# VH-VL binders against MLP-like protein 328 (MLP328), part 27

Target 1, 151 residues: MLP-like protein 328 (MLP328), of Arabidopsis thaliana (Mouse-ear cress) (q9zvf3)
Amino acid sequence: MATSGTYVTEVPLKGSAEKHYKRWRSENHLFPDAIGHHIQGVTIHDGEWDSHGAIKIWNYTCDGKPEVFKERREIDDENMAVTFRGLEGHVMEQLKVYDVIFQFIQKSPDDIICKITMIWEKQNDDMPEPSNYMKFVKSLAADMDDHVLKA
Key: E = the ipSAE of ESMFold2; O = the ipSAE of OpenDDE; V2 = 0.75 times the mean of E and O plus 0.25 times the DockQ between their complexes.

## First folded at step 14 (VH-VL; framework fv_remtolumab_arm2)

Design y6 (from x7 with heavy chain T57Y; at its last look DockQ between E and O 0.83; V2 from the best seeds 0.76)
Fold by ESMFold2, look of step 14:
Structure y6 (fold): chain C 151 residues (1-151), chain A 119 residues (1-119), chain B 107 residues (1-107)
Amino acid sequence: as target 1 above (151 residues)
Amino acid sequence: EVQLVQSGAEVKKPGSSVKVSCKASGYTFRSYAIGWVRQAPGQGLEWMGWIIPIFGYADYAQKFQGRVTITADESTTTAYMELSGLTSDDTAVYYCARYGDYKWGMDVWGQGTTVTVSS
Amino acid sequence: EIVLTQSPDFQSVTPKEKVTITCRASQSISRYLHWYQQKPDQPPKLLIKYASQSFSGVPSRFSGSGSGTDFTLTINGLEAEDAGTYYCHQSSRLPYTFGPGTKVDIK
């Protein structure tokens, strides 16, 4: 079983890559209303709400269990990508590296993909690979699709 | 049934410290934030800070930075608030409250601990 | 820190009338605004969370509205037991803050 790795997957979405990116980059406050069965809340810990290097705390449900997560985000407007770098939380008890990159790529006027890259390293050999967290973040992207405003 | 039970009233001299305990029961202590709020006689509510026990450290309001220490002990499911350098302006009721798992509202409150600072 | 203001600071209201309390934030807090009721010598009690969601066991006469910077708590048909002080509280950005309170008395 690997002690570190990178998961990559693509989630097909509809509409505008720019609008999807804006949601993930700048509009996290809308997540509880849009996908409240996954994300129950998000609050800003440090920095500006939509700035590179800001720190936010998330309250979410993964596999029926409530969890909390603190992350520092990195913003890449040129590639329409946002990175959530793990700092604290339930996931960090299992992983010492947990970075999730969401990139939004326009394929046609009405079709996009969300490329999800998860870079991870276990805290120790006894920890599971984070496949459950990959399933979770894929479901966030898929379920948000219905709620993003289409241009 | 979720409960927060605080330690009893205290009378303190100026310049000393007070440490208030908040014993939690009925939920998974490590996963939910506990905030501390005080209220001076006849005045409003004042947020002091909070701790999410699984993170292992607290965040504070600027007014109390450097004077307050908030901690959590997972083995006893107890949160603590210690305020140092007491003056008569610190005479107040001190509450602990749990943040629920939805939208960060304070859904369960302790009964309050009266701290009186006098000579 | 996000400053919350409330108005009015005090209301004396005849039973069965409507009470309106406003809370304004110094910057947008989306819907991360909660309302608490505090009766004399009691801890605060959560009434409305997330701007408009009634907390369990709260009478239907209490309602909340608003988003962004402007929020309202409404008591539609004031009862004698509703006398007390009402506080708004934001959870959008740490450090969290409370409004200064609105005291409601029965005439």
Scores: ipSAE 0.616, ipTM 0.876, lowest interface PAE 2.0, mean pLDDT 92
Fold by OpenDDE, look of step 14:
Structure y6 (fold): chain C 151 residues (1-151), chain A 119 residues (1-119), chain B 107 residues (1-107)
Amino acid sequence: as target 1 above (151 residues)
Amino acid sequence: EVQLVQSGAEVKKPGSSVKVSCKASGYTFRSYAIGWVRQAPGQGLEWMGWIIPIFGYADYAQKFQGRVTITADESTTTAYMELSGLTSDDTAVYYCARYGDYKWGMDVWGQGTTVTVSS
Amino acid sequence: EIVLTQSPDFQSVTPKEKVTITCRASQSISRYLHWYQQKPDQPPKLLIKYASQSFSGVPSRFSGSGSGTDFTLTINGLEAEDAGTYYCHQSSRLPYTFGPGTKVDIK
């Protein structure tokens, strides 16, 4: 089994890459309303809501279990990419490195893709690969689509 | 049923420390923050700090930084608040409360612990 | 820290009248504003979460509104049992903070 790796996937979405990027970059406070079955809360631990380097804490449900995640945000406006650098939480008990990058790319006037990159490293060899978390973040991107389109 | 049960009233001398416990039950302890709020007699609510058990460390209001220690024991699902260097100004009812799983409202409160500091 | 203010500090109200309490934040907190009711010798109770969502078991006469910096708690038809002190609380940014409270008495 691999001790580290990088998962990459593309999620097809509708509408504007700019709108989706804006949601993930600057409108995290809307997540509980948009995808409440996944995200139940978010708060700022340090920095500003839409600032590079901000630290946020998330309450979410993964595989039916309430979990918590603390991350440091990186913003790349040029590429419309948002990076969640894992710091603390349930996933970080399994992983030493957990970085998730959401990049939004316009493919046609009405279609975009969300390219998700997950960089991970296990805490130790006994930990499982984070395939379930990749599935989770994919579902976040996909389910956000309807809410962004309605906005 | 989700509930928080706090330890009993305390009477302390100035300069001493007090440690209040908050036993949580009915939910996944490690996944929800527990906050501490105090209320001096006839005064409003004052946020002291909180802990998210899985993180293992707490955040504090600046006013109490260096004087308060909030901890959580997952094995007993109990949160603790220790306040040192007590003065008469610390006389208050101290509450623990759970930040719920939706948009961070404190949805469940302990019954409160009265701490009296007097010489 | 984010400073919350409330208005009024105190009001005495006849039963069945409408009560309005305002809470203002020193900076935008989106909708991360919650309302609590506290009666004498009791812990606070959550009434409204996230500006406008009623907590479970809260009577329909209680409602919340607002976003950004200005928020309002409304009691449509005050009941005798509604006497107490009401606090707003923000959970947008650490450290979290409370408003000073608004005491509501029944005439």
Scores: ipSAE 0.852, ipTM 0.934, lowest interface PAE 0.6, mean pLDDT 96
ESMFold2 (binder alone), look of step 14: mean pLDDT 94; pTM 0.955

Design y7 (from x7 with heavy chain G105A; at its last look DockQ between E and O 0.76; V2 from the best seeds 0.80)
Fold by OpenDDE, look of step 14:
Structure y7 (fold): chain C 151 residues (1-151), chain A 119 residues (1-119), chain B 107 residues (1-107)
Amino acid sequence: as target 1 above (151 residues)
Amino acid sequence: EVQLVQSGAEVKKPGSSVKVSCKASGYTFRSYAIGWVRQAPGQGLEWMGWIIPIFGTADYAQKFQGRVTITADESTTTAYMELSGLTSDDTAVYYCARYGDYKWAMDVWGQGTTVTVSS
Amino acid sequence: EIVLTQSPDFQSVTPKEKVTITCRASQSISRYLHWYQQKPDQPPKLLIKYASQSFSGVPSRFSGSGSGTDFTLTINGLEAEDAGTYYCHQSSRLPYTFGPGTKVDIK
């Protein structure tokens, strides 16, 4: 059993990488309405909504359970990448390190991929690997597609 | 049914401290923030701070920073608000409320605790 | 902190009349603005969440609108039981804040 690792996956999406990046970078306030079955709320603890280094708190449902997540945001406009650095919450009870990076890459005029990178380290050897959370974040990216396309 | 039940009325002397409890039931306690709001007689609502139990640490309004302590006990699903250095200006009804709605709205409130500070 | 203001401070309204209460934020809060009703000797009750979404059990005569910095609570056809004080509340950014309240009386 691994104590740490990096998951990488690509989620195919439609439309514009810029639009998807914008949603994840600057439009987090729309998430509850866009994908409410996953994310129920988001608020700013520190910083501004679209600022690098901002701290946000999320209410979400994972595996049918209401959870909370506090993260520090990193923004990389050059690469259209957004990083969620885990600080506190349910996932952080099992993980010491939990960093999720969403990068949006245009592949064709109408197709993009969301490259998701999850860097994780267990709190201890008894904790499970966060495969369920990888599945969760993949679903976030995928389900956001329809909402972004309608915008 | 989601409920918040607060401790009873308090009468305190200036300079003393008061600790109000808020017993939560009917939901996953650790996953939802509990806010504290007070209301002086004839005045509006004033946000004091909140705690998300799983985080274990609270955030406070600037006005109360250093004088208020908000805690949560997951084992008893009870939140607490302790206010020290009481003055007559602290005479108010103190409410706890759950940020349980999907968009950070306080959907369930305690019945309120009257705190009277008088010499 | 984000400062919320409300207008008017007080309204005395005949039953069945339309009531409009405005809440303004010192900076954009997107739609993270909520409306509460408080009656004497009672805790506040949630009416509208996220600017325009009615809370469960709230009569249809209550509605909310707005985004960014300007928000409105509307009561279409005021009922006697609607007498009370109405507060807006923002949960966009800590620390959270309330508006000063608008008292609504029935003539």
Scores: ipSAE 0.904, ipTM 0.948, lowest interface PAE 0.5, mean pLDDT 96
Fold by ESMFold2, look of step 14:
Structure y7 (fold): chain C 151 residues (1-151), chain A 119 residues (1-119), chain B 107 residues (1-107)
Amino acid sequence: as target 1 above (151 residues)
Amino acid sequence: EVQLVQSGAEVKKPGSSVKVSCKASGYTFRSYAIGWVRQAPGQGLEWMGWIIPIFGTADYAQKFQGRVTITADESTTTAYMELSGLTSDDTAVYYCARYGDYKWAMDVWGQGTTVTVSS
Amino acid sequence: EIVLTQSPDFQSVTPKEKVTITCRASQSISRYLHWYQQKPDQPPKLLIKYASQSFSGVPSRFSGSGSGTDFTLTINGLEAEDAGTYYCHQSSRLPYTFGPGTKVDIK
């Protein structure tokens, strides 16, 4: 029974890596319009929508259950990667470490991948591995694909 | 049925404090934010702050920072707002309200608690 | 803090006529703007969420529009029971804020 680990996956997407990155980096306020069945709201706790180190609060539905999550983001423009560092929420009751990195990589003029890295550590051995949260964040990336061209 | 029931009216002297309770029922208390809003006689609504019980910490409007403390007790499904250093300007009706699970609109309101500050 | 302003401060309106109330934010709040109605001696109640979505049980004469910094609440065919004060409220960033209110009376 692993107490910590790293999950890595790739989600194929279409279009521009820069536009996909901008959505996740700077435009989280648009998530409820685009993927409202997953994400019901995002609000700024500290900083701005596009600030490195900003703190945001998310409310979302995972496995049919409403949850809330507070994160601090880190922005890496050189690699088109944004990291959501878990601070508080339902997921933090199971995990003492929960960091999710979304990186957008242009593969060809119309094809990109979103590389998702999830770094985690359980609160204790009784907690499940966060595989359902990995499935959830993959679904966010996949479902956002058709909505990135909307500003 | 989602309900918020507040404690009764208070009469307080200047310089004292008041603690208003907000008993929640009919939903998963720890997962939904509770906000506090006050209204002085003949005046508009003022947002005071909020708490999401599972986070255990509150956020406050600048005007009330340092004087207000908002807490939540999951075992009794009750939120509290305590305001210290009372003056006559704090005479108001104090409301608690729940934020729903979509876009953080206040969808359920308590009945209000009248606090009167006088000598 | 995000400042919300409302216009007008007060309207006296003949029954069955249209009421228009505006709310302006000091910076973009996208569509994270909500409208509340407060009747005398009652707690506020939610009318419109997320700029334009009618809350359950709200009469169809109430509608909302806008995005960014400029928002409108419309009462299309005012009824006597609609007299009261209307507030906008933003949830885009903490701390949250309310507009100063617009009082609507029946002529």
Scores: ipSAE 0.725, ipTM 0.902, lowest interface PAE 1.4, mean pLDDT 93
ESMFold2 (binder alone), look of step 14: mean pLDDT 93; pTM 0.951

## First folded at step 15 (VH-VL; framework fv_remtolumab_arm2)

Design z1 (from y3 with light chain S30Y; at its last look DockQ between E and O 0.67; V2 from the best seeds 0.83)
Fold by OpenDDE, look of step 15:
Structure z1 (fold): chain C 151 residues (1-151), chain A 119 residues (1-119), chain B 107 residues (1-107)
Amino acid sequence: as target 1 above (151 residues)
Amino acid sequence: EVQLVQSGAEVKKPGSSVKVSCKASGYTFRSYAIGWVRQAPGQGLEWMGWIIPIFGTADYAQKFQGRVTITADESTTTAYMELSGLTSDDTAVYYCARYGDSKWGMDVWGQGTTVTVSS
Amino acid sequence: EIVLTQSPDFQSVTPKEKVTITCRASQSIYRYLHWYQQKPDQPPKLLIKYASQSFSGVPSRFSGSGSGTDFTLTINGLEAEDAGTYYCHQSSRLPYTFGPGTKVDIK
């Protein structure tokens, strides 16, 4: 089994890449209401909600289990990409490196692609690959679609 | 049922320290933050700090930085708040509370622990 | 830190009357403002979460509104059991903070 890797997937979404990017860049405070079955809470540990370098803490449900995640945010407005750098939490007990990048790309006037890149490294050889977390973040992107469209 | 049960009342001398416990049950302990809030007699609520058990490290209000230590024991699902250098100004009821699935509100509270500091 | 203020400090209200309590934040906290009710010799109880969502078991006469920096707790038809002190609390940014509280008495 691999000790590190990079997952890449594309999630088809509707509407505007800009709107979706805005949601993930600057409107994380809306996540508990928008996709509450995935995200139950989010708070700022350091920085501002929409600031580069901000540290946020998330309560979420993955595979039916309540988990916590602390991440440092990186913002790339030029490419409409948001990076979650994993710092602490359940996933970080498994992984030494856990970086998730959401990039929103306009494909047509009504269709976009959310390109998700997950860079990971195991804490040790006994840890499993984080395929379940890739599935999780894909579901976040997909389920946010309806809420962004309604905004 | 989610419950937080705190340790009993404490009477302390100035300069001493107090350690209050908060036993959690009915939920996944390591996944939810526990905050500590105190209330002096006739005064309002004051946030002291919190801990997310899985993180293992706590965050504190500036006022208490260096004087308060918040810890969590996952094996016993118990959170602790230790306050040192006690003065009469620390006389208060101390509460633990869970930050649950309530949009990051404190949805479950302990019954409170009265700490009296007197010479 | 984010400073919360409340108004008024104290209200004495006739039963069945409307009570309005305001909470103001020194900076935007979006909707991460919560209201707690505390009665004498009891711990606080979560009343309203996320500015406007009633917590479980809370009577419908309680409601919350607002976003950003200005929030309001409303009691439509005060009952005798509603006497107590109400606190707003923000969980948008660490360190978390409380408002000074508003005491509500029954005339």
Scores: ipSAE 0.925, ipTM 0.958, lowest interface PAE 0.5, mean pLDDT 97
Fold by ESMFold2, look of step 15:
Structure z1 (fold): chain C 151 residues (1-151), chain A 119 residues (1-119), chain B 107 residues (1-107)
Amino acid sequence: as target 1 above (151 residues)
Amino acid sequence: EVQLVQSGAEVKKPGSSVKVSCKASGYTFRSYAIGWVRQAPGQGLEWMGWIIPIFGTADYAQKFQGRVTITADESTTTAYMELSGLTSDDTAVYYCARYGDSKWGMDVWGQGTTVTVSS
Amino acid sequence: EIVLTQSPDFQSVTPKEKVTITCRASQSIYRYLHWYQQKPDQPPKLLIKYASQSFSGVPSRFSGSGSGTDFTLTINGLEAEDAGTYYCHQSSRLPYTFGPGTKVDIK
């Protein structure tokens, strides 16, 4: 098992890349109502809901276990990508580095993909690779699809 | 039973400090925030700050920045609030409360600690 | 910092009547608004969370509504035991804040 790495995957979604991007970029306050079985709450630590460099705290459930997570985001409007840089939380007890990039790419008028890139480094050799967290963030993107399509 | 038990009442001189303890039991202490709220006699509630023990960092209301220190000890499941440079305006009941609700509602409160500042 | 205001400051209300308390935020807090009841010499108690969700054990006469900047707490059929002070509290962004309170008396 590697001590650091990068996971990349694609999640097929429907509709508009711009609308999906806006949800992840600017509208995190809607996550608990849309995908509440995954994300139970989001609050602003610093900045605004839609600002580059904002810091937010998340309550979520991963593999049946409630966790808390603090992140700083970077916004790349040119590429419709948002990066969540891990600062604190349960995941950071396992990982020194945990950066997740969500990029939304229009493939056809009605089909998009969410390209998810996870950059990680373990706290030590005894920690597991973060495959459970990759599975989790894939499910967030997939399950949010239904809510964006209804907007 | 989820419970928060605070240290006893304090009488303090102006210019001194006070450190209030908040012993938590009945839940996973490290994973849920504890906030500190005060209430002067006959007045409303005032948010002072909070700590999420697993983060190890506290956040404060601007009014108290530089005078308040909030800490958590996971080994004893106890949170602390220390307020320095006391004046008569700091006479109040001080509460700790847990954010057990996933949207950060304060669902369990300590009994309160009365701090009286007089010369 | 998000400022919460409440109206009215004080109500004296006949038992069995409806009480309406409003809370207004200086910017949108979406649904991250909670209501607490405080009786004299007691800690506050959570009544309503996330704008409209009743907390465990709260009588059905208490309800909450609203989103964005405007919120209400309703007591539909006031009982004598409901006398006390009611506070709204936002958790949309740090630092968190409370409203100034609404005192409710019987008669």
Scores: ipSAE 0.844, ipTM 0.929, lowest interface PAE 0.8, mean pLDDT 94
ESMFold2 (binder alone), look of step 15: mean pLDDT 94; pTM 0.954

Design z2 (from z1 with heavy chain Y27G; at its last look DockQ between E and O 0.80; V2 from the best seeds 0.85)
Fold by OpenDDE, look of step 15:
Structure z2 (fold): chain C 151 residues (1-151), chain A 119 residues (1-119), chain B 107 residues (1-107)
Amino acid sequence: as target 1 above (151 residues)
Amino acid sequence: EVQLVQSGAEVKKPGSSVKVSCKASGGTFRSYAIGWVRQAPGQGLEWMGWIIPIFGTADYAQKFQGRVTITADESTTTAYMELSGLTSDDTAVYYCARYGDSKWGMDVWGQGTTVTVSS
Amino acid sequence: EIVLTQSPDFQSVTPKEKVTITCRASQSIYRYLHWYQQKPDQPPKLLIKYASQSFSGVPSRFSGSGSGTDFTLTINGLEAEDAGTYYCHQSSRLPYTFGPGTKVDIK
């Protein structure tokens, strides 16, 4: 079994890459309302909501279980990419490294893709691969689509 | 149903320490933060700090930094708040509360613990 | 830290009248503003979460509105049992903070 790896997936979305990027970059406060079945809360531990380097704490449901996640945010406006650097939480008990990158790419006037990159390293060999978390973040991107389109 | 049950009233001398417990039952403990809020007689609510059990470390209001310690025992689903260097200004009712599924609102509260600091 | 202010400090109201309490934040907290009700010798109770969402079991006469820096708690038709002190609370950014409270009495 692999002790580390990188998952990459593309999620087809509608509308504007800029709007989706804005949602993930600067509008995290909307997530509980937009995708409440996934995200139940988010708060700022350090920094500002839309600031590079900000630390946020998330309350979410993964595989039917309430979990918490602390991450440090990195913002790449040039590439419309947002990085969540895992710091603490349920997933970090499993993983030593957990970095998730959301990049939004315009494909056509009304179609985009969200490229999700998940960089991971297990805490130890006994831990499972984080395939379930990749599925989770894919679902976040996908389910956010309707909300962004309605905005 | 989630409940928070706090330890009983305390009477302390100035300079001493007090440790209040908050037992959580009826729900997931490690995933939800436990906050501590105090209220001096006739005064408003004052946020002291909180802990997310799975994180293991607490965050505190600046006013209490270095004087308050918030801990959580996952095995007993109990949160603790210890306040040292007590003065009469620390006389208050101390509450624990859960930040649950309420958009980071405190949806469940303990019954409160009265701490009286007097010579 | 984010400073919350409330207005008014005190309000004496005749039953069935409308009560309005405002809360202002020193900076934007989006909708992470919550309202609590506290009665004497009781812990606070969550009334409104996330600016405008009623908590479970809260009477429909209670409502919240606002976003950013200005928020309002409204009691449409004050009942005798609504006497107490109301606090706003922000959870947008640590450290979390409370407003000073608004005491509501019944005339």
Scores: ipSAE 0.921, ipTM 0.958, lowest interface PAE 0.4, mean pLDDT 97
Fold by ESMFold2, look of step 15:
Structure z2 (fold): chain C 151 residues (1-151), chain A 119 residues (1-119), chain B 107 residues (1-107)
Amino acid sequence: as target 1 above (151 residues)
Amino acid sequence: EVQLVQSGAEVKKPGSSVKVSCKASGGTFRSYAIGWVRQAPGQGLEWMGWIIPIFGTADYAQKFQGRVTITADESTTTAYMELSGLTSDDTAVYYCARYGDSKWGMDVWGQGTTVTVSS
Amino acid sequence: EIVLTQSPDFQSVTPKEKVTITCRASQSIYRYLHWYQQKPDQPPKLLIKYASQSFSGVPSRFSGSGSGTDFTLTINGLEAEDAGTYYCHQSSRLPYTFGPGTKVDIK
């Protein structure tokens, strides 16, 4: 199968694109409270919680297995998009490239979508495509919706 | 049940190095951080640094930057802390601890390794 | 590095009384603050994680509160076995740090 590729999906969400974007851009410290069955912890390695170029370490559960992930954060305020660039972790044993872009787009006063783009390349041909990680990040966006909506 | 067992006490001369081992048993070694904490006699706890074994790189407190090296060996499920350029101020008990809880609290501690630096 | 301070340095308390220990961070650490108990010649033991969550097996007389920069550990009804030194510890950002400790003795 393909050794590299790009997955794109859209997750329908409710409320304000700006509030959802703020959560993903600046408020990752809230993730364990909001979606703690997925994300157990986030800590700053370098930079600030809301800084472009910050490096964060994530402790999470994917398919019932605890994993850890280090990423460099890219912030695009004009498009309300945040990129998680994979640096280290369980994901990087499967993939040599793992970049996930979350973009929040207002569709109507109360409806938004989160457009998720995953750019990936396998470590080798024997590795599976990252469909499990795409399912995981979709669930993060979907499950975060309730927390942001409650305000 | 997760357990951390450290190497035995050491007596060192000033200017030398010490390498303390921390053998983990139970649970997943590679996915959880191992931190190193020291305590000089009658003093408080000092965080020295940590390693997440799957990353293979360590992070250090500013005070110890350049003198401490923290490593992990997945095949033996053992973390190591090496401190160089020892002085009498480095006389302390050295602990390893696991960050295995959901928000990075240190939930499992080794028994401690006493390092005495004496002329 | 984030500096944690604790108050008081030392507290001598009659049995069954309430103990309050404070920890202040030099910048917001949200709720990434943990409390440890250490008895002489023993490793520290985790009491409270994430500001207010009791660790497994910790007596209900121990509670934690706070967020941001100001945190408290409360022992409601001090027992003799609670004598020791209490440390706060932050995990919001690397490098992690400990508070200087609060020693609690029984009168």
Scores: ipSAE 0.807, ipTM 0.915, lowest interface PAE 1.0, mean pLDDT 93
ESMFold2 (binder alone), look of step 15: mean pLDDT 92; pTM 0.946

